# Ledger of designs, part 10: VH-VL binders against Uncharacterized protein ycf23 (ycf23)

Target 1, 265 residues: Uncharacterized protein ycf23 (ycf23), of Porphyra purpurea (Red seaweed) (Ulva purpurea) (p51373)
Amino acid sequence: MTISSKISSDFDKQSALKVITGLNNFNIPQIKQMALASEIAKVTYLDIVADTDIIKEVESVSKIPICVSAVKSKELLKCQKTGVNILEIGNYDCFYEQGRLFHSEEIKLISKETRNLLPHATLCVTLPHILKIEEQVKLASDLQRIGIDMIQTEGKSTSISKTDHLSGMIQKSASTFSSTYTVSSKIRLPIISASGISSLTSPIAFLYGASGIGIGSNIRRLQDIGSMVIYIYEVQAAISSNHNIQQNINHSIQSSKISHQLIPY
Below, E stands for the ipSAE of ESMFold2; O stands for the ipSAE of OpenDDE; V2 stands for 0.75 times the mean of E and O plus 0.25 times the DockQ between their complexes.

## First folded at step 1 (VH-VL)

Design s4 (framework fv_satralizumab)
Fold by ESMFold2-Fast, scan of step 1:
Structure s4 (fold): chain C 265 residues (1-265), chain A 122 residues (1-122), chain B 107 residues (1-107)
Amino acid sequence: as target 1 above (265 residues)
Amino acid sequence: QVQLQESGPGLVKPSETLSLTCAVSGDSISSGYYWSWVRQPPGEGLEWIGFIYHSGNTNYNPSLQGRVTISRDNSKNTLYLQMNSLRAEDTAVYYCARETYDLWSGYYFDYWGEGTLVTVSS
Amino acid sequence: DIQMTQSPSSLSASVGDSVTITCQASQDIRNYLNWYQQKPGKAPELLIYDASILETGVPSRFSGSGSGTDFTFTISSLEAEDAATYYCQQYDNLPWTFGQGTKVEIE
């Protein structure tokens, strides 16, 4: 229903960017590097594993708002007690790798439980890519009724183990954009597109109705803070460039309409 | 080793309320699992009754017409089933079962109690 | 509610035979199907989850396959101890529903 004031401005401007360290990532040195890079680049927020020790480590190097991700309400509750009030039920990719699939009823129950335990926290819920688009819309509608504050769409990656990184990212983004567009046309909640997102694909997410994007694997594969910062800057530049282009197009269209009115047959 | 043990009255009169208990050992019911009740009329198939999540949130089979309440006592590590307005058709063996939603286990009933027979007769 | 229909309702076979049971869902349930074995007087026991994954400790002669609406359960070489009723169960949508059961008798 209401998004945390710490991040709401960027969502209102359709320019929110989160860096995702991963739901099963417990690598403290890497997480701290990603947090520091995020602080330098001034991203909207960080999405990290729901672990109280990792929260403390991140807070030691960054003032960026923290979101924690989990699939169990008690893990989210434990983290909320440390002062974190942006919570996510999602980032299912690691569970898919383990052969675990999430269905709509399960997600609704976890979401209702989490909202009841934490009535004032900002809650995001990921829609599983394994659901048909119509089912994702229905789930999103049900989640809105439960009082969830925002939705994350995810992409279907190929199950082919030897797919190269770029091809896999493009396939994921195509699926994510389809679901983002369809859900955004039916649901009023802010949408985060978080699979297959890069500087190449990030502008498309916003054109399809996203209010924010998430980047994960493309940052995690980088070796140093400087490289991470540069990559984030590229994504931010692509977002800004897209908004500037959209403004120029809108202005041009308006100017053309005025001009056409002045030319008689 | 997770073990579930049901207990109840055995015989209940029509229109009365059934009260069953399920004692759980080897795992805490405050863990992140769903805890379910399933029944089986003599010689018939299985029917899911409902479940409770560790927080107390519940979901029930609509076919039972709102007659069911499932609850828990975390301090006793015990689950409860109450069903009102009993009819002869409610005669069945009642099982409690754990449903996993954990990363490693998928979604299924992995542990069942041995069941308790409830006969509804006047 | 999702209706689960098993076929056949009962069968008789000899030790060493291959036995196949089918389960049909009234709508697409993806791979969200489990198989349980229930011996007379006992609680059901999980054999297969997610349509095809064999539970730990379950003999390899049991297998499952299928997705969507059509599912198959096979015992490749029937043993005397396999005399039981077998149930499929969907967990795609609440309420959870079971098939009517298939009784396997040894001749």
Scores: ipSAE 0.005, ipTM 0.415, lowest interface PAE 13.0, mean pLDDT 83

Design s5 (framework fv_satralizumab; at its last look DockQ between E and O 0.01; V2 from the best seeds 0.00; counts 0 for: pae E 16.3 > 2, grease 20 > 18.9, placed apart)
Fold by ESMFold2, look of step 2:
Structure s5 (fold): chain C 265 residues (1-265), chain A 119 residues (1-119), chain B 107 residues (1-107)
Amino acid sequence: as target 1 above (265 residues)
Amino acid sequence: QVQLQESGPGLVKPSETLSLTCAVSGYSISSYDYWSWVRQPPGEGLEWIGFIFYSGSTNYNPSLQGRVTISRDNSKNTLYLQMNSLRAEDTAVYYCAKEGIYDYGFDYWGEGTLVTVSS
Amino acid sequence: DIQMTQSPSSLSASVGDSVTITCQASQDITNYLNWYQQKPGKAPELLIYGASNLETGVPSRFSGSGSGTDFTFTISSLEAEDAATYYCQQGYTLPYTFGQGTKVEIE
């Protein structure tokens, strides 16, 4: 397993939190605000577009660990050469809007190629929400055998389920949680739940087997670093409360063998 | 209220190391701001050298790669510039400057100090 | 690096004239464009940030506009103390870069 020591502790404690700026976000001032807010709030790491100039800009203002996202191995390799070793194949939303879909065999090929090119990097792969849950589980299993280090789940994208109402946010959260629960029951990789995660819903991700969560769009809408930090603190408070509850549940389950069979969370 | 004052040698030789200080008064360099060095060769335009941020993070103009180090001493409220392997083209007025976290405008500048690189 | 090109390189005008300086960026920088005034022997002074916002204490005869790649700086009624060199500067991406300057002289 090649999970970077910069982030591994938070994943080991099932408390990892990443801030996602977006694959098609090139707004350097906004990205820098999000990086600063993330560092102030002690977020585990920041996930940005695979762009070497943006990496440099973020590093100029923050020590926060950086993850870069792309859907081509060459873009990830180019960014790794700058010293970034946490890489993701994913953040498919902008491609769905353009009518570009991702299927299991293509993702496996990109993942194999990326692992071959970068045998020591930390690699995360997002499971497309357009795949049926059984196909997501199969893909996650195949990615584990390929040597991928982490899995991210997602909810419905704006290109397929286009709604800005509360029902759309609930649908995104429910979708990613269903994927998290089912995938975590079948594989051993750390799982990051993303899409529509809030302070209200973040405990559910960890109860369902996530080791971390990703948040983005609700932070990006905020106009200042202080508001971003407050939002992040609310999510972190929810995670901390859940961490204490999860420890109590695990102790009770280990003390009762029959309860372990009936209470998987 | 806010004052920035550069100081250092006026004349240095090629291949030597330049060391400049920027004394800041009326404002804390520990605040959430960027602290830059900018230079201007005589009769020419402005060139950004690099900055140091509150966190200690630095970034440098690639045109000066490997020759520049920017540092600070929070207890003295002072910024530093070191530039190695000086050349004649490094002759310039050197300024320290502050920029805020929400924009990239340099709202406070030092008076500048002329550095001449001559054999 | 983003190149910043100013026009004109110099101009002469009379007190009371309206003068305009343009600045072109080699790529889209949204509105992260700043304007500075520099008088001989002095440090630059920030006049306008974010393309159009006047810095505190700057006279209202100075203004800026534009977004993307094309920006304009205007002095609506030139005064004698406005004789200076004016620089635009992009703050969108590192390294920060300045225009080559526009020298404004009073006739």
Scores: ipSAE 0.000, ipTM 0.426, lowest interface PAE 16.3, mean pLDDT 84
Fold by OpenDDE, look of step 2:
Structure s5 (fold): chain C 265 residues (1-265), chain A 119 residues (1-119), chain B 107 residues (1-107)
Amino acid sequence: as target 1 above (265 residues)
Amino acid sequence: QVQLQESGPGLVKPSETLSLTCAVSGYSISSYDYWSWVRQPPGEGLEWIGFIFYSGSTNYNPSLQGRVTISRDNSKNTLYLQMNSLRAEDTAVYYCAKEGIYDYGFDYWGEGTLVTVSS
Amino acid sequence: DIQMTQSPSSLSASVGDSVTITCQASQDITNYLNWYQQKPGKAPELLIYGASNLETGVPSRFSGSGSGTDFTFTISSLEAEDAATYYCQQGYTLPYTFGQGTKVEIE
């Protein structure tokens, strides 16, 4: 139930960085590259699919905290035994591409089951972007009552594409920030913003109430560890450089009520 | 030894409600597991109906259009399946099955009970 | 829903033969594929879980492999008692779905 001190510290500093390998990513060599890059760059934690073999492979090359993602409680239970740091219900990207959608009731059901099975684990749940903002807020509130420890928001793209075009990324980021802002105003849990995040948009996520950010799609396209590390460095540099102006921008964002204008549902 | 035993009316008329029971022995249904109902029309494949988790939470196949209710009685160590508005196509052998929390798949099955929907 | 397609729908082989059945999922279900054996008038029995794990008490002549969308079930040396219908099943997401089955007959 308690977030680790290291991760919690990064949340408090609004500098938490999550690297997401993908819920359907079983490419061991790539995952190991991402894990090593994450280790070198000293990211907050790595998110991988809930698989004990993959956990073992990651642990062989990295000592950073591990988050495992799944959509079944039993899979998370299996992984919890390995000593992973965070268990997440979510990262539904692969399902959207296949036409499989997760609605509030199903997510709540899985969350309740997971919490019952794992009363002392750190649990994260992703809010589907397919839900209206009001529905996301309601779901987040319900999840808080269930005992979830943190929430992840995701963005909506006008088109589901495997290629992240600049326009699509901006649209995703805008949606993600709107969700983050609205949800953060209604719940007390830390929020991870994880769609459309880049070196360009990463500082903005924190201004909208995020405790951390998640990056995945862009880093997964890179072919070597060096490139991955450089990319992570760019994101981290962007976050650091903008911390000093956060107070001024926060006031403008709150006054503009931008969260209600960015997501046409 | 875990044993499951289904029981039902055998014959049901169209539009009526089906009620089945699954008596579980050698294992507590309040343990950390999923308990499912699966059916098989004669000479056809298998269809998952739904499950009840040890906590009482349920999930159903959307194809059943809300016609199904799965429940339990912990004191009797018994599972129940209720299906409304039966149709001829609901004729099948109905199985209850256990799905362990640590392993994949249905590791224990009942012998099944045939339900025929006919006027 | 995830569609599961088995091949072939039926086959006939002799005792001692190697038999292979394939199962294709409509989406990636890595590690969430199970295989069952069902004999006439009996309930299905779990043989393989998690794509490649042999269920306790199941003979070693049965095996499973595969990842992503493509999976295989193999009987290395067919025995007379192996005459049955075999089903694959995905447990990746709800609703659970089964393949249409493969009937194995002994010549």
Scores: ipSAE 0.014, ipTM 0.515, lowest interface PAE 8.1, mean pLDDT 89
Fold by ESMFold2-Fast, scan of step 1:
Structure s5 (fold): chain C 265 residues (1-265), chain A 119 residues (1-119), chain B 107 residues (1-107)
Amino acid sequence: as target 1 above (265 residues)
Amino acid sequence: QVQLQESGPGLVKPSETLSLTCAVSGYSISSYDYWSWVRQPPGEGLEWIGFIFYSGSTNYNPSLQGRVTISRDNSKNTLYLQMNSLRAEDTAVYYCAKEGIYDYGFDYWGEGTLVTVSS
Amino acid sequence: DIQMTQSPSSLSASVGDSVTITCQASQDITNYLNWYQQKPGKAPELLIYGASNLETGVPSRFSGSGSGTDFTFTISSLEAEDAATYYCQQGYTLPYTFGQGTKVEIE
């Protein structure tokens, strides 16, 4: 349940932002561009594929804290031995496209293995969107008992976005926010809201109970560092503005004792 | 239904290079998995040879003294094993196997192919 | 390398008997211990993974227990089709290593 001191401040402020290069992304030039943009924009951390050579490449261009993602505990262990102590079991989108699903028992077993191998590492686990909401809540509760430090919620598969980008983004965001709200009402762990996050949708994630957000596909589709930096700045500006508003709302709720009435559900 | 099928020359002479093929069906070797080779001398136990991860990363048993190369062809959904400088003690049944998602054991095995090293 | 030692090397038992095989690791492997069944002329089949988890489709008479360095595999009520060689294997560190095998024969 202890988040790394390198990133904990932004989580405490409900303003954490990570850039996700992708669990199945081995494109070093693209990853380095995303790392440089993240360094310029001063994001909270980077979430990259669990590969020791790619870690070295990222470290050569950026001082931003590194998180590695995998679904194999041995790959996470190998990366931790190089000094990376923020680890994620998740980012299942590429597997869904292949027809491979992750169910609660599999995720719990991988999580138990990883925690046992790495008792002190910061661990995040993604909840599969394919699970019914009540199953996601049960899984999150089980993960909390295992000693997982953070939960990530996700939206519908990437293939939905292919036919209509706007429609797909809205659908992913709605799914992610529903999960974030429900899970956050039932567990004590910090939640990262990912999938379909943009400057328009990022404030809503925090309203629904997130402590952080993740951006992946929206930045990966951009072709130059400058465009990536501008996109990140727009997201950060939206977060900052909403955070100021949310602080005022929270103060008002606390004063009037009507907190639950300000949440849409 | 996942199926692995090894094939090879059967008989190889000492000092030659062994080339084995493992055809995989019902599952993509481009998936996020480890694929291993394991051998078993006649009447003896099992010895792990090495693996290849879907990214192309490999690791080999040091007992084989750098004689082994494991590779793949994603378009053919096929795994390969090459072992050079063959000796009589390399006579064994050779298996390809898939490691389970939990980082435990081998959940799918091929039927094995016997390789005899003799002149 | 981690050395895996099985006991006994062979045993004979009757249908209905309870059979126990042990496996000892030369160093702590936590729960990264798997059990396989190999029938003559066939490839090994995974029965138990992570010391105590029953693989899908495997009969409930098979079970495993233990952690650290000492592990046990049990067949609660032996059946004729259980005649085979059983292997333990550690997945904790590379290279992966197997026990020498235990041959189970039916009387």
Scores: ipSAE 0.109, ipTM 0.633, lowest interface PAE 5.6, mean pLDDT 86
ESMFold2 (binder alone), look of step 2: mean pLDDT 93; pTM 0.951

Design s6 (framework fv_satralizumab)
Fold by ESMFold2-Fast, scan of step 1:
Structure s6 (fold): chain C 265 residues (1-265), chain A 121 residues (1-121), chain B 107 residues (1-107)
Amino acid sequence: as target 1 above (265 residues)
Amino acid sequence: QVQLQESGPGLVKPSETLSLTCAVSGYSISEGYYWSWVRQPPGEGLEWIGFIDHSGSTNYNPSLQGRVTISRDNSKNTLYLQMNSLRAEDTAVYYCARHPYEDYVGAMDYWGEGTLVTVSS
Amino acid sequence: DIQMTQSPSSLSASVGDSVTITCQASQDISKYLNWYQQKPGKAPELLIYDTSNLETGVPSRFSGSGSGTDFTFTISSLEAEDAATYYCQQYHNLPLTFGQGTKVEIE
């Protein structure tokens, strides 16, 4: 199977949730707090930096499946040798800050190299938000042909005053939702929506075709495990409520059709 | 074995254009992902000038942007640096260097021996 | 630009001593830091990349550690050939920036 059995059930149910510590985050105390909160809340998996020492630290406090993120195939291979088999090429934000922009051909080369080195690993690739939507769709299609197992859409990183908090949250996720909707209409791969995802916006990702969501900055800003757990519970509750609403709507529509058919005029 | 060798005029007058070459041997520059120029004024520290990537795209230190151009010639296996509007402060040893990774401009693992450029009337 | 500050600017030590150099970034650079050695009249040579990874062929007496804004470079059991200037360099953001250098002199 292409998707790891450790996480595939939540993807099949369109309810996968990952906690993202960050590709460039080496703060072990913070990472361990996020891992503990994730263990308590029973999230689908963790997405951490591709570092073998940090993998061991996370494993010491959590049994949640681990995904490692990097942009180098050799770093992913090194982590895979410790037993991690969920790998991501992506989380480009730190390189955007460096002035380094990833284009489609480069991402395809890294992806092909990684798949060739790791033919049976679960591979996720992030589509850069800096690409035009047409380019993101073409890249996703090419990645599907390479044998990538899932796609992550990302949003534009924007600095917006928190005095307009709701607009800021919507702005951060708008790009992710647009990409998720468009890519999901063209590609069969499972899609993870990340960037700007919160309890308010997470249900919308699933409505737009995502099979999973990633939460990062909103949990990283919290100061203690309890606050992190409460936040994750809020996200999970929002996801569950939306799935229940969708099921109820579908059932009501089906019931209405039958009732209309049987109602005399 | 990879070797980089810079060459240049040695002495340049203020306001002239500096032209430097970096000849690479033992490795094809078309197989390298990023190549940088770095300079060092006598007795001082290192300053990054800019890079050129495998596709010919460049990025320059903002302090020098507008004065510097980095280019490459794959057929000659050579890198080039041009800098205009020279000042006495541009007196330095100029190095070319290779970045070993395709993903980013990080560490520089091979350096040329450097060429001294003196800007003086 | 990210500013890199090294301490000390110079030090003297005897063969067999352990010496430590520090490097501080003006903002969080994660682990994106390299260390170079430059001997008089020669080009810099890469010793440590990505904070703590020893470059191929570099003696094990050299090591690096740190994250975020604070980094250290250590030479255990100093050798006479280690007399050089050592530079840290960040690559979290462009432009690439170097520390001012630390000169290590052997007594």
Scores: ipSAE 0.000, ipTM 0.437, lowest interface PAE 13.7, mean pLDDT 83

Design s7 (framework fv_satralizumab)
Fold by ESMFold2-Fast, scan of step 1:
Formats: sequence, C-alpha cells, structure tokens
Structure s7 (fold): chain C 265 residues (1-265), chain A 118 residues (1-118), chain B 107 residues (1-107)
Amino acid sequence: as target 1 above (265 residues)
Amino acid sequence: QVQLQESGPGLVKPSETLSLTCAVSGYSISSGHYWSWVRQPPGEGLEWIGFIYYSGITNYNPSLQGRVTISRDNSKNTLYLQMNSLRAEDTAVYYCARSDWLEYFDYWGEGTLVTVSS
Amino acid sequence: DIQMTQSPSSLSASVGDSVTITCQASQGISNYLNWYQQKPGKAPELLIYDASDLETGVPSRFSGSGSGTDFTFTISSLEAEDAATYYCQQYESLPYTFGQGTKVEIE
C-alpha cells in the first residue's frame, strides 16, 4: 500500500500529527470517539491497535488514514490485508508495565520478519526508551538498512504532580526530544516524536528534527468528542503558529537582503 | 498434504558435529512459513533449537551457545541442522516442524533419534 | 527466558472422567499459548492455539482457557486414545519455551 498525499505532504512540511488510541486499547466506543474527533480536526492519521474488527469500526466513522500498531508480525499481516496505510512495530508502553522489555535484537528480528512478509508496506518502528541514546541510534541505522520507512521515538513514563504540571510535562518530553535530535542527525528517515507531546511541547519536537508528532494519553483522558476536538485544535494551532513565525522571519530576511542589494549605498 | 521427514547418522561421538536433514513435501519451503528444529531428550520435555524463515532469516535458542546453524536448499525443498561440539547431553530425538507465522507448530516430522555415545 | 510450569507432572484417570492440567508462565504472555498432545513414539500434535482455539480436526472434548500467566487445559470426557503427554508452549517471545509435560494415564 502507498502513502496518501496528505500523509506525504504533512511529513514534508514537518507538520504531521497522529492520534494514538493505544496498542492494547480495545474500547470500541472510546476509539470511535477519538476517530470522530480526528476526522473533525483533519489529523494526518490514526494509530490504533492491530485488530481487523476495530479497523472496520474506525472506517465506519472516519476517512482518516489508519496506522495499526502491534509487536507481532502476524497481527500486522492480517491488518495489512484490509488496506491500512501504515504498519507500526511497537508502541511498547503497555508492555513495560507488565515487566516485558523490548531490546534491539528482538526489534530487529520482528522488523526483518515484517518487511519480508510485506515487501511493499509502509513500516514504522518505535525505538524503546529503555535503550541508551547511542543504542537507539545504532538500532535506527540497522532498521534503515532493513528497509523501514519511518522511526518513532518515545519518552519515559513520568508521574506529574498537580502543583508542578508544567515541569512534569517538560521532564517527560525531554527524553523523547533528546532521542529525536540525536537520531535525526544520523538517519535519513522521517521521525515521529511521541510520549510527553502536548500543545505546549509539540513545537519543540519539530525544532529537534521530527517530521511528525504523536499524541495519545492527553486525548484518551478526555471525556467527550468536543473536548478532544478542542485539544487537537490547540496542538494544530501551536504547530501552525511556529511555521507562520518562521515563514515571516524568512520573508523579512529575504526582503532586507533584496533591498540592500538594490541600493548598496 | 504437507509432510516432513528427518534423517541423520543416528550415532555420533562427543566433540563431533551433528548434521541432520529434513525433507519437505507437499509445500515449497521458499513460499512461506517458519521452519524450526525442536529436540527431545529420552523421557524429557521439548526444547526449541531455532528456525529459518522462508526469506532466509534465522534465529537460534541462546541456550545452545552459538553451536547451531540452520540452513536450507530451496531447489531440493530440504532443511538442514548442524550442531557442533556434541556432548552426551545432546542425545535426543530431533524434530523439524513448520510454524504458521511465529505462533504454533502445525506440522511435525516423525523425528530422528541422535545418540551421542559417552 | 519465559519459564513454563505445568501441574500435575502426571495423573491417572478413567475413561469418561474430566481431567484438568494447568500451565503457569513466569511472566505475562497474553493469550499466546498453545497445547500439544504427544503419544508414545510419535511427534507432538497441535490441539489448541491462542489459549482457547481448537485446531481443525481436534475433538470438542479438548478445551483451553486462561490469559496472562495462568492457563488451563481440560479433557471433558476422557477416551482411551487420550493417553499421552500434554505440553503447553508460549510464543510471547523468543526463545519458544515449553512446559515440562503432563503424562495422562488411563486406568
């Protein structure tokens, strides 16, 4: 399956936004609410559990491109047959809580298996936050050689207190941003920055080399579609504002140079 | 009807290399699936040795400490197992088996007994 | 590695009895567990996959249940041909690991 023009365009513009329902989330009513909110806000794509029935439910309420996430190549193969747009190996957060850790060799094995099963599929692989940054760089390089199409970086799970909300959000995203910056300097693949991403921190991800961002927990905690739409709009506005400011700065610089060149005295 | 048939020397000496073959019929090994070797010492349980995927990717049980190589010959539709530095503890019935993705073993060979004397 | 522990190691029952075997994983494996039957002198045969799904051609008296770390395998009405050793196997992660086996003898 080929990437849609909107996905390609959003990545090229460094403005891609995906909404993550979760690798182990089978709550159909909640997933449908998140899908509807994403449809209203026109996000780049949805990232959902690798389940063919849930794919059908999402398709019944939205036309947003679908990415499915799993840690088993068999689950991805089943979903690819339904025509999903992106296959992702390893939103690992739910497994860490269960004491299940994913290391480089296992991720490479799953990635090789998936690529061999699906030579033409668009594949994304998440780099585990439990790996040291230098190990994440090596894994990303190896994944590029395997033929993976995009990389996702993740941050460590954090606890934030109500009295220190801002510091907690920044702290959670710091690991993701550090990994994104280092990995982006060493590989040519698009990078999606996830974990700790909010309307406050999303512009920083793009400054650190991301082509896209993923938001999950902050939307899943919301009660209704309206609240989800408002939150997505806030994230999109933050992304847009940064691009508009940079464009204005670039335009001002260009205008100044032209003026100076025309009248050098 | 998919059939797997193992063959080997039956008796090998300690420190030597074991070579086993698995002839597959009814399905082309280059068309799909994971092809594994599993062993069972007399009166004991099952131990997975490793696999080769139809693409040529291999993976081995770390417990065997790099002693194992699994390979194939697509033209002969045959799988191979080589294991070096044999010990008496390697005495077992050796099975080849097909796995549907990485889930379960749906077809097994009859097994071939390998005795490592002394 | 994930360790698989079966209990009991052996049992004896009469034709028509219901027997239950348990399998415990050392860590969570979701429903990624299979059950195999091995008759004397034969290769193992798949009976149940994904903890509870019955393989094609396998009699309905065999069933499985469980998720996470605790699994059960039941034969609802034991037949003479069910005398065998039964093994559980996880495929949550490599290497694949098997339980030590439960020998079912028929009186």
Scores: ipSAE 0.005, ipTM 0.423, lowest interface PAE 13.0, mean pLDDT 83

Design s8 (framework fv_satralizumab)
Fold by ESMFold2-Fast, scan of step 1:
Structure s8 (fold): chain C 265 residues (1-265), chain A 122 residues (1-122), chain B 107 residues (1-107)
Amino acid sequence: as target 1 above (265 residues)
Amino acid sequence: QVQLQESGPGLVKPSETLSLTCAVSGYSISSGYFWSWVRQPPGEGLEWIGFIYHTGSTNYNPSLQGRVTISRDNSKNTLYLQMNSLRAEDTAVYYCARLFEDTTYYYGMDVWGEGTLVTVSS
Amino acid sequence: DIQMTQSPSSLSASVGDSVTITCQASQDISNFLNWYQQKPGKAPELLIYDASTLETGVPSRFSGSGSGTDFTFTISSLEAEDAATYYCQQFDDLPRTFGQGTKVEIE
């Protein structure tokens, strides 16, 4: 695989889990808490803002592989020079709030430049939720030709009460799962689902074709490392349960094929 | 096959709103591509104004201070440019152009209208 | 914004001459550069995209090269119909920006 050897095993097993601190999050104490919780729980990798000082802070408390997210190739290049080789073009929510939209052509431009600058880095690109599903499929296909290593799907934002987090996550997840399912049926790249994902919804992401999931807001709202670790453990347990179910299904299918071959006509 | 033709008022007074149209033939604007507006002041270079994607999404040059709106009418197969608070500096030939996107890595403006001159003066 | 600077601003040459125009970006734009030709009173026409790829139907005497911040455009054997202003344009970032243009005159 073209994916970094540091994280590829979990993707191959369809059990990859990343913790997302946020593209616009510069809160060093919170980021360090999330990094330490991730180290304790042994998540696949961390997804942090593309900032060289924050990379150093994370490295001071964790040995978990680091991914940095940005929307400009130059920011990714600066971070790559510190030794980080897992890079993401994505996490557009803060820019949508600023009234700035990312269209397929712009995403392709950034992706092509980033791959040209960093021919051996592991590159992930987020598909904008503002694109129609057919446009997301076309963009994903184009990104595959550019040489992008993995795709992230995101959910459409909706107005929801802060006291009704579960309903909000289900709504976001539905959009993300629809994109994941449709894109996974059309491209060969690993897909990570990263909006509205929780211990409750994470098994569904894998069922719909994801090789990994990202969790962010549900961890960021927690106040202490212990609570963060427990939450990550719950997500990991849900992933493991889903993996066992899929293995049983695969075994059953394989057994059926063997049995069929033993009974001619 | 694909042709673009701009039209507009020619002469506009300062502080008024400019409205330009770009009639497209030989291709349905709702079916694909980005459709761009570019202007050129007399004797000067080219300045990109903005674009509209076939789905309706737009992006504008920040230098125009939010004075510009690009829109479309799919039933008339026509693109529009509206610019408010006109100044003498907005005097230019205005072009509409197709941004070619159906081929991997191709990002050039391959089909242009003939341009329409807009003079801002009173 | 990415600033594009062309050199020279104008030149005069004879039919059969080789002509080179340069374009410099204020920051690294990889190979995300196009070249356009504009004849007097006419709209621009795309000649080259992605720094070095010739547009379909464009004569082979036109070529482009370069990457990063420094780019060149060459006409290997100038023809009378090549009298025009030539513009480079970056498509690395929004807003899209053009060079100031290079006027090529035939003597």
Scores: ipSAE 0.005, ipTM 0.422, lowest interface PAE 13.8, mean pLDDT 82

